VH-VL binders against q95uq1. Designs and how they scored, part 29

Target 1, 197 residues: q95uq1
Amino acid sequence: MSDNHEEESNVPAYVPGKHVSVDQLKQQDAEDEALKRYKESLLGTGVHAPKDDPRKLVIKEMKIQIEGRPDTIYPLDTKELIKEMKTKPFVLKESCHYKITLTFNIQHDIVSGLKQTNTVYRKGIKVSTEKHMLGSFAPQALAHSVTNPRHGWEEAPSGMLARGSYTAKVVFTDDDNEEHLSVEYAFSIKSDWKSDD
Below, E stands for the ipSAE of ESMFold2; O stands for the ipSAE of OpenDDE; V2 stands for 0.75 times the mean of E and O plus 0.25 times the DockQ between their complexes.

## First folded at step 15 (VH-VL; framework fv_indenebart)

Design w1 (at its last look DockQ between E and O 0.44; V2 from the best seeds 0.00; counts 0 for: pae O 2.5 > 2)
Fold by ESMFold2, look of step 15:
Formats: structure tokens, C-alpha cells, sequence
Structure w1 (fold): chain C 197 residues (1-197), chain A 120 residues (1-120), chain B 115 residues (1-115)
């Protein structure tokens, strides 16, 4: 809880009609076009705003990647699939290297300061809570993806105290304190991939 | 349990103003978007306005845009509706409603309502 | 041209079934919309019942009996609230709702009488 982030944006005004050389026109046009594309990505001008769905954030999937093993993929684009996630836990071998990727669409408006709060439980008692700032996302036709960790891998804990079954809840909120998504899931840490632990 | 209690309704002349309040309890008010929905006597439901959890975004039905202002005070767990330039067709019971989280597109709890009558 | 249209009234016998219809305006396809249903008893605020878009995208409200269910009739361009095994307590006004074009919109309501 040591950091705060709010989205701020500013764009320079364009001055039409300025007479310049061909090389200056090419550079000015290139920079103007780059600024236009930045504005469009920020404001989402290339994204259809569906008239039938008010959600600003639409989750598509969660993927667990484990170094040297096949991915585990949870489709999450229905309420039933989200509810089923906690009944199909994934397994992490102790000390394995893993990362988690979330894929989602943003529609209608910019979601500013999206942050996740992940709370992990063991037998109903909270064992950790972590909060991560994900950033601001413009509406667009292509899905966004965020991966934790952004670089490299996370390492699963090890030892008798770490092994066992866990439940977790991840909640996504923005700078307007709007809760966009809440997902309950489950996982186990085992001594071996086929171990009963 | 979730409770929403509206107040501030009354009888007012056309062109007048009223401010409605909604006291919220039983949930973390600052985490949820809130809405006003009204119901004219003997008529159906009409969405009026919505506000984001922080108050940073507001939304209005076309019928009230420019005349009504929704606001909230999260330190007091209170939702407000400032109603200006009132018209006879604004006569209704006004409900305070809580929005559900992720699917965000329905009202899971409603207050008892407060009555606004615009007459003469 | 209202976005959602409901018949004003419907009656059915105890133990029977009632199908309450919520018709979308011509030019809007019910297949892509989530249809929400609310029950309102006299002198009380509305209460959320359920929503339906498809069998893979639906939700029953907390404590709402399974005899309440949602569906769609594509040929009529309508959402359907089915109430089976009607009980006297089901006598109420029923509203459908959807989100359309930046607004929440309600149907006019159907008064269900259980005789």
C-alpha cells in the first residue's frame, strides 16, 4: 500500500498550414501520425462499442505457464466457466518456475489505473494478500494481455509447510474504485507432479 | 444486511428543485457503483442516473440530462440526486439501487423509495 | 419505439406455468442481449430474479427458486421468464431490463395474477 498511480495524459496541439521543406514535412507528418496512433490507442477509436454489453473489462482466459511443461488454460468468458475454476485446481510442483497470463478485452471507455488484489487462503485462513498495478488500458478490438511476472519466472515455494491445497481470490479494480472482475480459483503445491502430498 | 434508505422527497412546483439522499449500510459503499431508478404512479421503472464507486464517472438518462446531478460522499456512505427544473413527468417514487460488481449490469439491492410530486 | 415491450397483464392458475414475454424493438436482436428480470410486489421495491443471454451465460439471483428460469424465443425476438409450479406468492409485477446503447432500459411490466 506504498504507491499510488493515476492516469494523466496530455497531447500537443497541431499547427496547420506551416510552410516547411519536404524533409521537414515528412518528419512532421511522421510525428503527427505517431501522435495520432497514440491518441487512438489511448481513446480506443479502433474498437467497436457494443450496444448490448455495458462491461468495460471482459475477461477471456487465465493461463498458467510452467517452465518445461504444457500450459494450463482456463477459459473465463462465461459466468459458468468462472464459477467452475475453483473446482479444477492447478498443480505447482515445489520450486517450479511459473507465470500467469490474463487475457481480456476493454470496451466503451479507458480503464485507468487497473490493479489486481490477490488473496491466498489455506483452509479458510488468509496467508497472503498482494496488490499489483497493471496500468491503464484503452478500448480496442484486440485483447490485452498481462503477465505476472512481466520478466522471467516466479518460483513456487517449497518444504513441508508450503505443500498443500490453497484457494485464492483475485479482484480487479480501477482508479474509480470500480470492481471489474472477481475470480475465485484453487491450486496445490506438491513435492512432485504426480505426488499426493 | 444491505440497507438503502432514501429521503428528501416531497411536493414541489414545476421548475423547482429538490435534493434526494440515500443512506447506505451493510456493505463497503465506496466499492460499488450506485444508481437512481424511478417509478411514476401506476407506471413502470425508469433508470435515471448512475455513478461510479469513486464518483469520477456519472451517467444520465436522456430525459434528465442537464437537469439532474448525481453525486456521492463516500465518507458519509451517502448517495445524492440534485433535481433542478422539475417537471410534472418527474413525479415518481425514486429508488436508490446498488449495482452488482463484475457483471455490473443489474441492480441487486433497492431502497424503499422516496416520493417526489411535481404539481401545479 | 420502446426498446423492450411487455404485455400489461397475464393470469394463470396455481400449479400451472406462466411465460412472461419481453420483446425487443425491431432492428435489435435478442440473441446478443442479456435480459434481466425483476419482481415487484405491491408496496415494495423491485427484487432481482435472474438474467439470461444463453445457457452458457446466465445467472440465478440469490435465493430465487429454481422454478424461475430464463430463455429466449428468437422467432419472436423476445426474452422469456418462465415461472413453473405457480404459487400465490408469485402474484406480482414483473419487469424485464437490459442495457442498451449506454442506458439501462426497462419494459413496461407485466402484472401476473395467480387465480
Amino acid sequence: as target 1 above (197 residues)
Amino acid sequence: EVQLLESGGGLVQPGGSLRLSCAASGFTFSKYAMSWVRQAPGKGLEWVSSISPSGGRTYYADSVKGRFTISRDNSKNTLYLQMNSLRAEDTAVYYCAKRYSYWGDYFDYWGQGTTVTVSS
Amino acid sequence: QAVLTQPASLSASPGASASLTCTLRSGINVGTYRIYWYQQKPGSPPQYLLRYKSDSDKQQGSGVPSRFSGSKDASANAGILLISGLQSEDEADYYCMTWHDSAYVFGGGTKLTVL
Scores: ipSAE 0.445, ipTM 0.751, lowest interface PAE 1.9, mean pLDDT 84
Fold by OpenDDE, look of step 15:
Structure w1 (fold): chain C 197 residues (1-197), chain A 120 residues (1-120), chain B 115 residues (1-115)
Amino acid sequence: as target 1 above (197 residues)
Amino acid sequence: EVQLLESGGGLVQPGGSLRLSCAASGFTFSKYAMSWVRQAPGKGLEWVSSISPSGGRTYYADSVKGRFTISRDNSKNTLYLQMNSLRAEDTAVYYCAKRYSYWGDYFDYWGQGTTVTVSS
Amino acid sequence: QAVLTQPASLSASPGASASLTCTLRSGINVGTYRIYWYQQKPGSPPQYLLRYKSDSDKQQGSGVPSRFSGSKDASANAGILLISGLQSEDEADYYCMTWHDSAYVFGGGTKLTVL
């Protein structure tokens, strides 16, 4: 009787704080030192947002990092590049260690409770769904970078049943239920880096 | 099929109030930002207001700021526009418009509109 | 003063090409802006046609014929809607739109007449 301790990932219930706009934050008299610190942490120096781009979140790239291998970088700053991504699968060797880093800009306002939902398909059948809370992000001069997992590495599945071609869909949503991006990508799990399995 | 049906338009005196409604169907309403765009008789299009999917964020044109309030009830798949302190210049056909999801940068579906006439 | 300016009217013959212009205000570089185009027929709401920022950043609306295309004229600081092989059904009002300074902004519209 293997007690499958479902480690309830106590992701602390992100209590969606009241969406306070950057403008509202600027107007709020920081009587509260904690709020002031929060504001200072969120309100970077005068970030000039593009006047022609209404987007609050602009993805720049997705980087696949594999231990002992060169990085694979997908530029994602245009719709065409996003569509092209699925046509360029990356390879994971079974049992390799990998992580994914997303780089993005925040514009105009704070994006609160950013969540990444990854759904993986094999031969058109859903094999997994993972949800990751990324956090809240304010406009800043430098692009934000988020790595999954935050600590350590993911291990690629191994075995004969794991090998093959996969497709995935990643969706970015905030606590306002706004979908900022949906991207499809592809990858393969192989026994080695050179084998055409 | 996406459908947007506006209602609540009519004749009102200057300084009066109206509440417009837009009933949405054919898509997951709660996932999309919505907007109001108006068109005065024989004139061009003017953006009026936008609201985020959950309703947590609202945006207004300067011409209506402080007078109009956009809201939504996702349980009823309905968008609203409360219009107060109406002026003759607010006379127009008011369109409910769905925003494109990914970039949210254009209006992909429009209703047939409801007519608001502000006159003495 | 308006962010987007369109000519009030344009006429063209069936089968010809029509070029509709959307001129940006001085000081705003058209090269950096995405321009959206809408068609409106009498008694109907606007219909989305396409958006164009560059050849690498453009999108055609669903069901919109390929004879509709977007471009820019940098020298004129204008977005361009090109309608090739003009048909009688193309007679309509055409509006350009952009997002600027936290607002959606429309041009004044062009009435296209097919002679």
Scores: ipSAE 0.300, ipTM 0.761, lowest interface PAE 2.5, mean pLDDT 88
ESMFold2 (binder alone), look of step 15: mean pLDDT 93; pTM 0.939

Design w2 (at its last look DockQ between E and O 0.24; V2 from the best seeds 0.00; counts 0 for: pae E 12.3 > 2)
Fold by ESMFold2, look of step 15:
Structure w2 (fold): chain C 197 residues (1-197), chain A 120 residues (1-120), chain B 115 residues (1-115)
Amino acid sequence: as target 1 above (197 residues)
Amino acid sequence: EVQLLESGGGLVQPGGSLRLSCAASGFTFSKYAMSWVRQAPGKGLEWVSSISPSGGRTYYADSVKGRFTISRDNSKNTLYLQMNSLRAEDTAVYYCAKRYYSWGDYFDYWGQGTTVTVSS
Amino acid sequence: QAVLTQPASLSASPGASASLTCTLRSGINVGTYRIYWYQQKPGSPPQYLLRYKSDSDKQQGSGVPSRFSGSKDASANAGILLISGLQSEDEADYYCMTWHDSAYVFGGGTKLTVL
């Protein structure tokens, strides 16, 4: 059931057609602030609110770890680097074990219910969509890091039908369905690590 | 290409109300935060208000808090600014602006603006 | 006091360089801020030029000539828009902008005259 709490905004209230529904979808402002204060006290920091950057989620890097091989690291701390990522595909050998780690900062406000949606395409056709709940993240100076899978490894697909070039898009949204980041990237699945032999 | 088309400006007396609209096309409107920025005649730029992609979060400059309400209708690709209790200092060209990323950075596309004149 | 302060006007000769200054209020350090720059010609909306925080954190707007560049003067606590090889079409109003204290803030603007 809804309360008459004001929305968390820079103005006392906005006037949507469904104010009560918005309060229910977003959690009450008092609960959001209490959770924020609790996380702030546990981290020993104030609310992290850089004066010169309005973004709530700032991606720093994507790292691909492959069992038995050196890591592949994409720095993503500029919008130019994010945009060029799809032009620098990484290679997965079929059946290899891998994991992906994302490093990011949260600024200004807590992000509750951060969700990653990853959609993979082959020859323009959507072949999978996967959703991962990442959790809640407090603003702080130290970057957050999340790894998929959280434990163990993922296994790359194998076989003639799996080999080839792929494109993908990963999107980050929160409990309020606000999109914080969208990254397009590319990869290939090959029978061997060397592309020229 | 991205287009932003403002409308709803006009002449209004102090204490009056107006609603501005901004019709958006050429991008997925519901994925981007939007803003209003104004410019008084012969003066500089002033940020007025911003709204999140879903419309769930709104932000206002101190000069307009409690008088202006930003909103959006994602089914109509339209941004709104309801302006109440208008004052002479609200006289300006009002620009609709798209943010570069879904949530905040610079304003990469601007409409041509709609003129609001508050005069007794 | 205003967060960003710009001179009201500046003039320079064709072919020369103009250095447009955007000074931050005392107590705010320019070194940690991204400074965004916009150009506005009469009757037109502003157009994004570039942003600058450092040489590793900068971005040129699409189609903006390389003769426009950003920098900082730390001793003056200021962001700088440098326009080299001035052309007559560079005559315009120039605004700096930053994100400060949960708001977008603009400087007052500088009218650049190319004489």
Scores: ipSAE 0.005, ipTM 0.519, lowest interface PAE 12.3, mean pLDDT 81
Fold by OpenDDE, look of step 15:
Structure w2 (fold): chain C 197 residues (1-197), chain A 120 residues (1-120), chain B 115 residues (1-115)
Amino acid sequence: as target 1 above (197 residues)
Amino acid sequence: EVQLLESGGGLVQPGGSLRLSCAASGFTFSKYAMSWVRQAPGKGLEWVSSISPSGGRTYYADSVKGRFTISRDNSKNTLYLQMNSLRAEDTAVYYCAKRYYSWGDYFDYWGQGTTVTVSS
Amino acid sequence: QAVLTQPASLSASPGASASLTCTLRSGINVGTYRIYWYQQKPGSPPQYLLRYKSDSDKQQGSGVPSRFSGSKDASANAGILLISGLQSEDEADYYCMTWHDSAYVFGGGTKLTVL
């Protein structure tokens, strides 16, 4: 009787705080030092939002980091590059350690409770869905960077059944159910780095 | 098929109030931002207000700020516009519009509109 | 000054091409803006036609005929809606729209008459 301790990933129930806009934050008299610090941490100095771009989240790149291998970088600053990404699969050796880093800008307002949903497909069939809470992000001069997993490495699946070509869809949503971005990419799991399996 | 049906328009005196409704169907209402756009008689289109999918964020044109309130009930698939302190210049057909947001932000579906007339 | 300016009216013959302009205010570069176009017939709500930022960033609305196309004139600082092979059913008001400084902005509209 194997007690499958379903580790309830106690992801602390992100209590969606009251969506306070940057403008509202600016208007709130910081009587509370804690609030002031929070504002200062969120309100970067002098970030000019582009007047011609309504997007709140602007992805810049996706970086695949594999232990002992060179990084694979996908520039994603244009719609064309995003479309092209799915045509350029990266390779994961079975049992390799990897992580994915996303770089993005936040514009106009705070994006609260940003969530990444990854769905993986094999031969058109859904094989997995993973959800990651990324956090809340304010407009700032420097791009934000988020790495999954936050700590350590993910291990690529191994075995004959794991090998093959995959497609994936990543969707970014906030706690207001706003979809900010959807990106598709492809990858292959191989027995070695050179084998055309 | 996406459907948007506005209601609540009518004749009101200056300084009066009116509440518009928009019943939505044919799509997952709670996933999309919604907007009100108005058109005065014989004039062009003017954006009035927008609301985020959950209703947590609202946006207003300067011309209506402080007087109009946009809200939604996702359980009823309904969008609202509370209009207070109405003025003659608020006379228009008011359209409910669904937002499309994908490397752009525009209105992909519109209702037939409801007419608001502010007159003494 | 309005962010978007359209001529009040335009006339063209059936089968001809009509070019509708949407001029951006001075100081705003049309090259960086995505322009959206709407068609409105009498007694009807506006209908989305297309969006155009560049040749690589454009979209045609569902059911919109291919004779409708978007472009830009950088020298005029304007978005362009081109209607090729003009038909009588194309007689309508046409509005351009963009997002600017946290607001949706419409042009004044152009009434297209098919002679």
Scores: ipSAE 0.460, ipTM 0.797, lowest interface PAE 1.3, mean pLDDT 89
ESMFold2 (binder alone), look of step 15: mean pLDDT 92; pTM 0.931

Design w3 (at its last look DockQ between E and O 0.31; V2 from the best seeds 0.00; counts 0 for: pae O 8.5 > 2)
Fold by OpenDDE, look of step 15:
Structure w3 (fold): chain C 197 residues (1-197), chain A 120 residues (1-120), chain B 115 residues (1-115)
Amino acid sequence: as target 1 above (197 residues)
Amino acid sequence: EVQLLESGGGLVQPGGSLRLSCAASGFTFSKYAMSWVRQAPGKGLEWVSVISPSGGRTYYADSVKGRFTISRDNSKNTLYLQMNSLRAEDTAVYYCAKRYSSWGDYFDYWGQGTTVTVSS
Amino acid sequence: QAVLTQPASLSASPGASASLTCTLRSGINVGTYRIYWYQQKPGSPPQYLLRYKSDSDKQQGSGVPSRFSGSKDASANAGILLISGLQSEDEADYYCMTWHDSAYVFGGGTKLTVL
């Protein structure tokens, strides 16, 4: 009985606000202090959008951070690189502490209610599904960075049953049900960093 | 098999209104952005509008902005184009088109089109 | 000035190669843009052929023959559709497209005649 711990991240119920475009936000007279703060929080100091790419979310990299180990960085600038990532599994030592950081640009408009769904498979069988509400992101000059978990570290499973090869699929969707990114990656849980389990 | 079937075209006077429909099948309609593209007689292609999967976001060509409204009903797998204040230059075959993906932002499937004629 | 400009017509012989150009407006660097190509035959909707941004960022449409390829001419600031080994069935209108300034933009189209 694989306990599908759907950890519903207690992210407060994102009340999908009315999708307000960046342009609409710019035009709205900030009569409402709350709206002003919202605008300031989202728009920051500058809206930058490449004019040659219709994508709203452009992933740049995925970084695997393991405590006491060098970072593993996957560049994700192209579709080809995204596809290649699944062929380059990273290793997690059992009981190690790790986190994953995603770096991406937002362009053209605000991406509201961005959600990450991560599904892990072992030998083709789903072993876990995690959903993370990342929030709303506006176009800005600097890339956005999101780390999971937000605080602390995730602990890799341990034991003979945990060891082995895994595949995962992560999907990024907004509150408009638009899929911005789907990527597959692979990893192995091992007893040590060098062992061929 | 992906199918897109446009309807609602016809003859209308300048200043009139018309509503186009596009019935979609063969794919999960609610997951894909949809577009309207038109082609005047003997002329080239002109993009008209695009709508996001849920309908929450829309973009328009400058030539139709303020006059045309793109919408969708995902429960009916149908795309719409409300056209108001029609002009002679709006005369065209109107195609509905499915967008491929966020990575492939081209139109992979097209309907056969519906003809709109604006004439006095 | 139009963002994308195509010659109105081009003629070539069967078996020859045809190069269709899609010139970007001055001030827009073709090197940064993904160019999409469509084929349209009379009485039919357009069909997607390929996209090309660079050799590392290109895609061929499903069922599109390998004799169709995309490239760029930086000196001309143009996207190029190359059709090698021209066949009679390649006679059609060809449109380039790109995303620019929050809009899809089509070129004016090129009528290719196979003589």
Scores: ipSAE 0.016, ipTM 0.581, lowest interface PAE 8.5, mean pLDDT 86
Fold by ESMFold2, look of step 15:
Structure w3 (fold): chain C 197 residues (1-197), chain A 120 residues (1-120), chain B 115 residues (1-115)
Amino acid sequence: as target 1 above (197 residues)
Amino acid sequence: EVQLLESGGGLVQPGGSLRLSCAASGFTFSKYAMSWVRQAPGKGLEWVSVISPSGGRTYYADSVKGRFTISRDNSKNTLYLQMNSLRAEDTAVYYCAKRYSSWGDYFDYWGQGTTVTVSS
Amino acid sequence: QAVLTQPASLSASPGASASLTCTLRSGINVGTYRIYWYQQKPGSPPQYLLRYKSDSDKQQGSGVPSRFSGSKDASANAGILLISGLQSEDEADYYCMTWHDSAYVFGGGTKLTVL
């Protein structure tokens, strides 16, 4: 299923002189590095192309880092663990500062222009959708990690209307519109730290 | 309702060329990888080729590499197979198939097929 | 050597069960492979039935009766399609498929006769 002679055509084009945000510029730099790493890995063994597993992206874990608290780590290396995410919510205190890190392996081919789409629901109703461009990632033995936000912290919403239980779905797609992964998870926003940790 | 409608089959001499088309409807064509699968008379199924949703990546069975080219036009909801340097063993019914979701999964919808006969 | 091997034919009576095997080549292990099953009737394209890797990684095709099920026999290195409560309309060719070494690979097919 892998056709390595097509890899260069999947790298997003850089357009000089076009207005580019700091995040977009860093994304383009990351894609160049991923292409270099992919070409270098082709000189190695065939470890990055298992014969029985067509997946290009294999999830390993989700980590929730909250400023001033120990990390919460969800191992996701089995289908059962991924399916169970909805039943094991994490807690965010309103106005807390947090980051979410996903760790995954890439195999078979470079994944170009990986995008993360996170849709949040409350009582079954969509309340937000956020998209992040993550970059390009080459096959390698060591896992990749991506952190949202890339720099600094995200702040949880606050107030009586924001507090409550949420479900969410994170989907990873690439420049070829391939969906590599979908994970459903849950969290709550509370006025105080009454969590499962 | 998903529909896949192949066309362009026919009789061709060895070394000749044909272009197959598959018109798709009933789903968002550009979101799905598409495939060609063939079946020689009285024989089993053989995967031929698959193309990514955007058309940016193509993959071929070893038996057709360098002779066949899969392509798609997402503005026309159409899948193509350009078949060059045809051989007698390419004689088959050619099915257009939709891949279910992710690259490397299964083919959930199939067309009725178009017949290619390679004979002098 | 063929990656997937199926017996050419199988016969069974209405109401009985049929167990169709899909054997992987020596040297590759069925335990890590996802096995897909298709039904094909004369003059028609194949129709997807189900897939099976494990009890936590399986899927029934849309509209496929629950009397069709998948499993594996590790000692035979084979995927299995079980059809219980056989009906005359189950008479068809059955193909297994998997992804192996960058290709989709089909078995040779089993002709199931119901009489």
Scores: ipSAE 0.545, ipTM 0.797, lowest interface PAE 1.6, mean pLDDT 85
ESMFold2 (binder alone), look of step 15: mean pLDDT 92; pTM 0.928

Design w4 (at its last look DockQ between E and O 0.57; V2 from the best seeds 0.00; counts 0 for: pae O 2.4 > 2)
Fold by ESMFold2, look of step 15:
Structure w4 (fold): chain C 197 residues (1-197), chain A 120 residues (1-120), chain B 115 residues (1-115)
Amino acid sequence: as target 1 above (197 residues)
Amino acid sequence: EVQLLESGGGLVQPGGSLRLSCAASGFTFSKYAMSWVRQAPGKGLEWVSSISPSGGRTYYADSVKGRFTISRDNSKNTLYLQMNSLRAEDTAVYYCAKRYSSWGDYFDYWGQGTTVTVSS
Amino acid sequence: QAVLTQPASLSASPGASASLTCTLRSGINVGTYRIYWYQQKPGSPPQYLLRYKSDSDKQQGSGVPSRFSGSKDASANAGILLISGLQSEDEADYYCMTWHDKAYVFGGGTKLTVL
């Protein structure tokens, strides 16, 4: 266990309890000077509310960590890079242990109850749908990072029926059912690893 | 087919109130954000207000903040706009519009509109 | 000053091309904005046509013919809606829209006349 590539969110997340819109946050600030100062500290000034970019969630990176191997890293800073994920599949050896870390910025407003819905296909046929709760996140200058699973590892399936090429679509929504991001990607499950060099 | 049917428009005096409704069908209403966009007679389009799919987030143009309240009832597939303290400049056709995806994206379906006239 | 400015009217001949401009306020760079276009015919609500940010980030509305296309003129700080092969049915009001500073903003609209 020499190197640690695990990354859980290392910044405070907005505690879910009361769903709050942009207008509701404005009203709360008008009612409470202490809450206004807390919001200003949490939200930061300027850079967290760009005038030209409405996105509340800006994906930066997806990292696939595989026990005993170097990480596979997808930069996702541009629309082009996100589109390329489908043409750049990653490989999981059957029965390998892995986890996935997402890195993203939050801007404009708190995103409460962010969740991912991952639908996996094989030859166009849906084979699974999974939902995963990621948490609540406030705008800040530093990116947020979330690792799934939070504890331990996932294990890739094994056997001849599990081996093959897969496509998938992951959609990110919040407690308000607002869609923040949709990514199409690809992977394969194989009996051994490809040569890397 | 997606349908949006506005109602509740009418003639009202300045300072008065109206409540607009928009009945939605042909799509899963609770999955989509909704908006009101208005068009004054012979004029262009002006965004008025938006509401998130669950109704937990609301957004308003500066010109209507504090006077208008957007809401929705997902069990009735209905969008509402409560308009208070109406002014002459609020006179317009009010369109109900469905947002395509995330905040800032386009409106893919529009209703026929309902007319609000504010005159003394 | 208005965030988006459009000329009030434009006319062009059938079969020709029309280039509709949507100019952003000085100090706002069109390069980072996604520009949306709507068509509105008399007595009808608007209909979405397309959006354009770059050649790698654009989208055609459902059923919208490929003779409608989007682009940008960076030197004019403007989004462009190009309509080629003009037909009589293209006579309409055209609105650009973007998201700016926490709001949806529309241009004033251009009335396109096909003579």
Scores: ipSAE 0.664, ipTM 0.840, lowest interface PAE 1.1, mean pLDDT 86
Fold by OpenDDE, look of step 15:
Structure w4 (fold): chain C 197 residues (1-197), chain A 120 residues (1-120), chain B 115 residues (1-115)
Amino acid sequence: as target 1 above (197 residues)
Amino acid sequence: EVQLLESGGGLVQPGGSLRLSCAASGFTFSKYAMSWVRQAPGKGLEWVSSISPSGGRTYYADSVKGRFTISRDNSKNTLYLQMNSLRAEDTAVYYCAKRYSSWGDYFDYWGQGTTVTVSS
Amino acid sequence: QAVLTQPASLSASPGASASLTCTLRSGINVGTYRIYWYQQKPGSPPQYLLRYKSDSDKQQGSGVPSRFSGSKDASANAGILLISGLQSEDEADYYCMTWHDKAYVFGGGTKLTVL
């Protein structure tokens, strides 16, 4: 009787706050110091949004960090690079520790309640789905970076059944149910770093 | 099959108000941003307004800002456009349009439109 | 000045090629913009044809014939819709569209007549 501990992802019930646009935030007379601080934290210095790009979230790179190994970096500046990423799988050794860092820009407005949904497939069959609440992000001069897990490392699965090729789809959605980005990537779990399994 | 059906058009005097509706079917309405685009008689297309999937974010053309309000009821699969302080230049066929996917992309489906005539 | 400018009308013979232009306002570089194209026939709503930013970033609408293609003319600062092997059913109004400064912007449209 395998106790499927449904880890209730205690994602704190994100109470969707009133979607306040950057423009609305700018117009709100912050009589409240707390609101002012909040505005200052959200409204970095005058980030000029591109007039030719309607996207609110623009991914820049995905970085795979493996303990004791060099980082794998996927530049994602163009649609072509995004499409090519799935053709360049990275390798995870069994039981290795790894984390993934996404770097992205926010444009035009605040993206509130950004959620990452990661679905993993093996031979076309869904094997797992993970959801991560990333938070709210305002336009900034510097790109945002989010690492999963936030703390520590993820351990790669081990055993004969874990070995093989996988595909994954990452979807970014906000609390307004707007999809900002969908990215597919591939990876392999191997017994060692050199083995052609 | 995706269907968009506009209604609520008619004749109204300058300064009057009108509410347009768009009934959507054939897709998951709550997942897609929606827009209104209008076309004056014998003229080109003009974007009017857009609304995010949940309705939390709205966008307006400068020509209608402060006068028009876009809204949606996802439980009814319906898009609305409340038009106040109507002007002669607001006379047009109003199209309900579905966004392809995310905010900022193209309109992949259009309704047949509803006609609004503002005249004394 | 309008962000997008289209000629009011264009005529071409059946079987010929028609090139429809969408000129961006001075100071806006066409190279960075994605241009969308719509076809509208009388009494009907617009229909999406294609989008074009570059040869690596283009999309054809579902059911849109391959004789429709998008390109750009950097020297003219214009998006181009090319219709090869023009057919009588291609007679319609054609609109270009782009996103600019938090708004969707349409060109004035071109009436294409097939002679």
Scores: ipSAE 0.185, ipTM 0.723, lowest interface PAE 2.4, mean pLDDT 88
ESMFold2 (binder alone), look of step 15: mean pLDDT 92; pTM 0.936

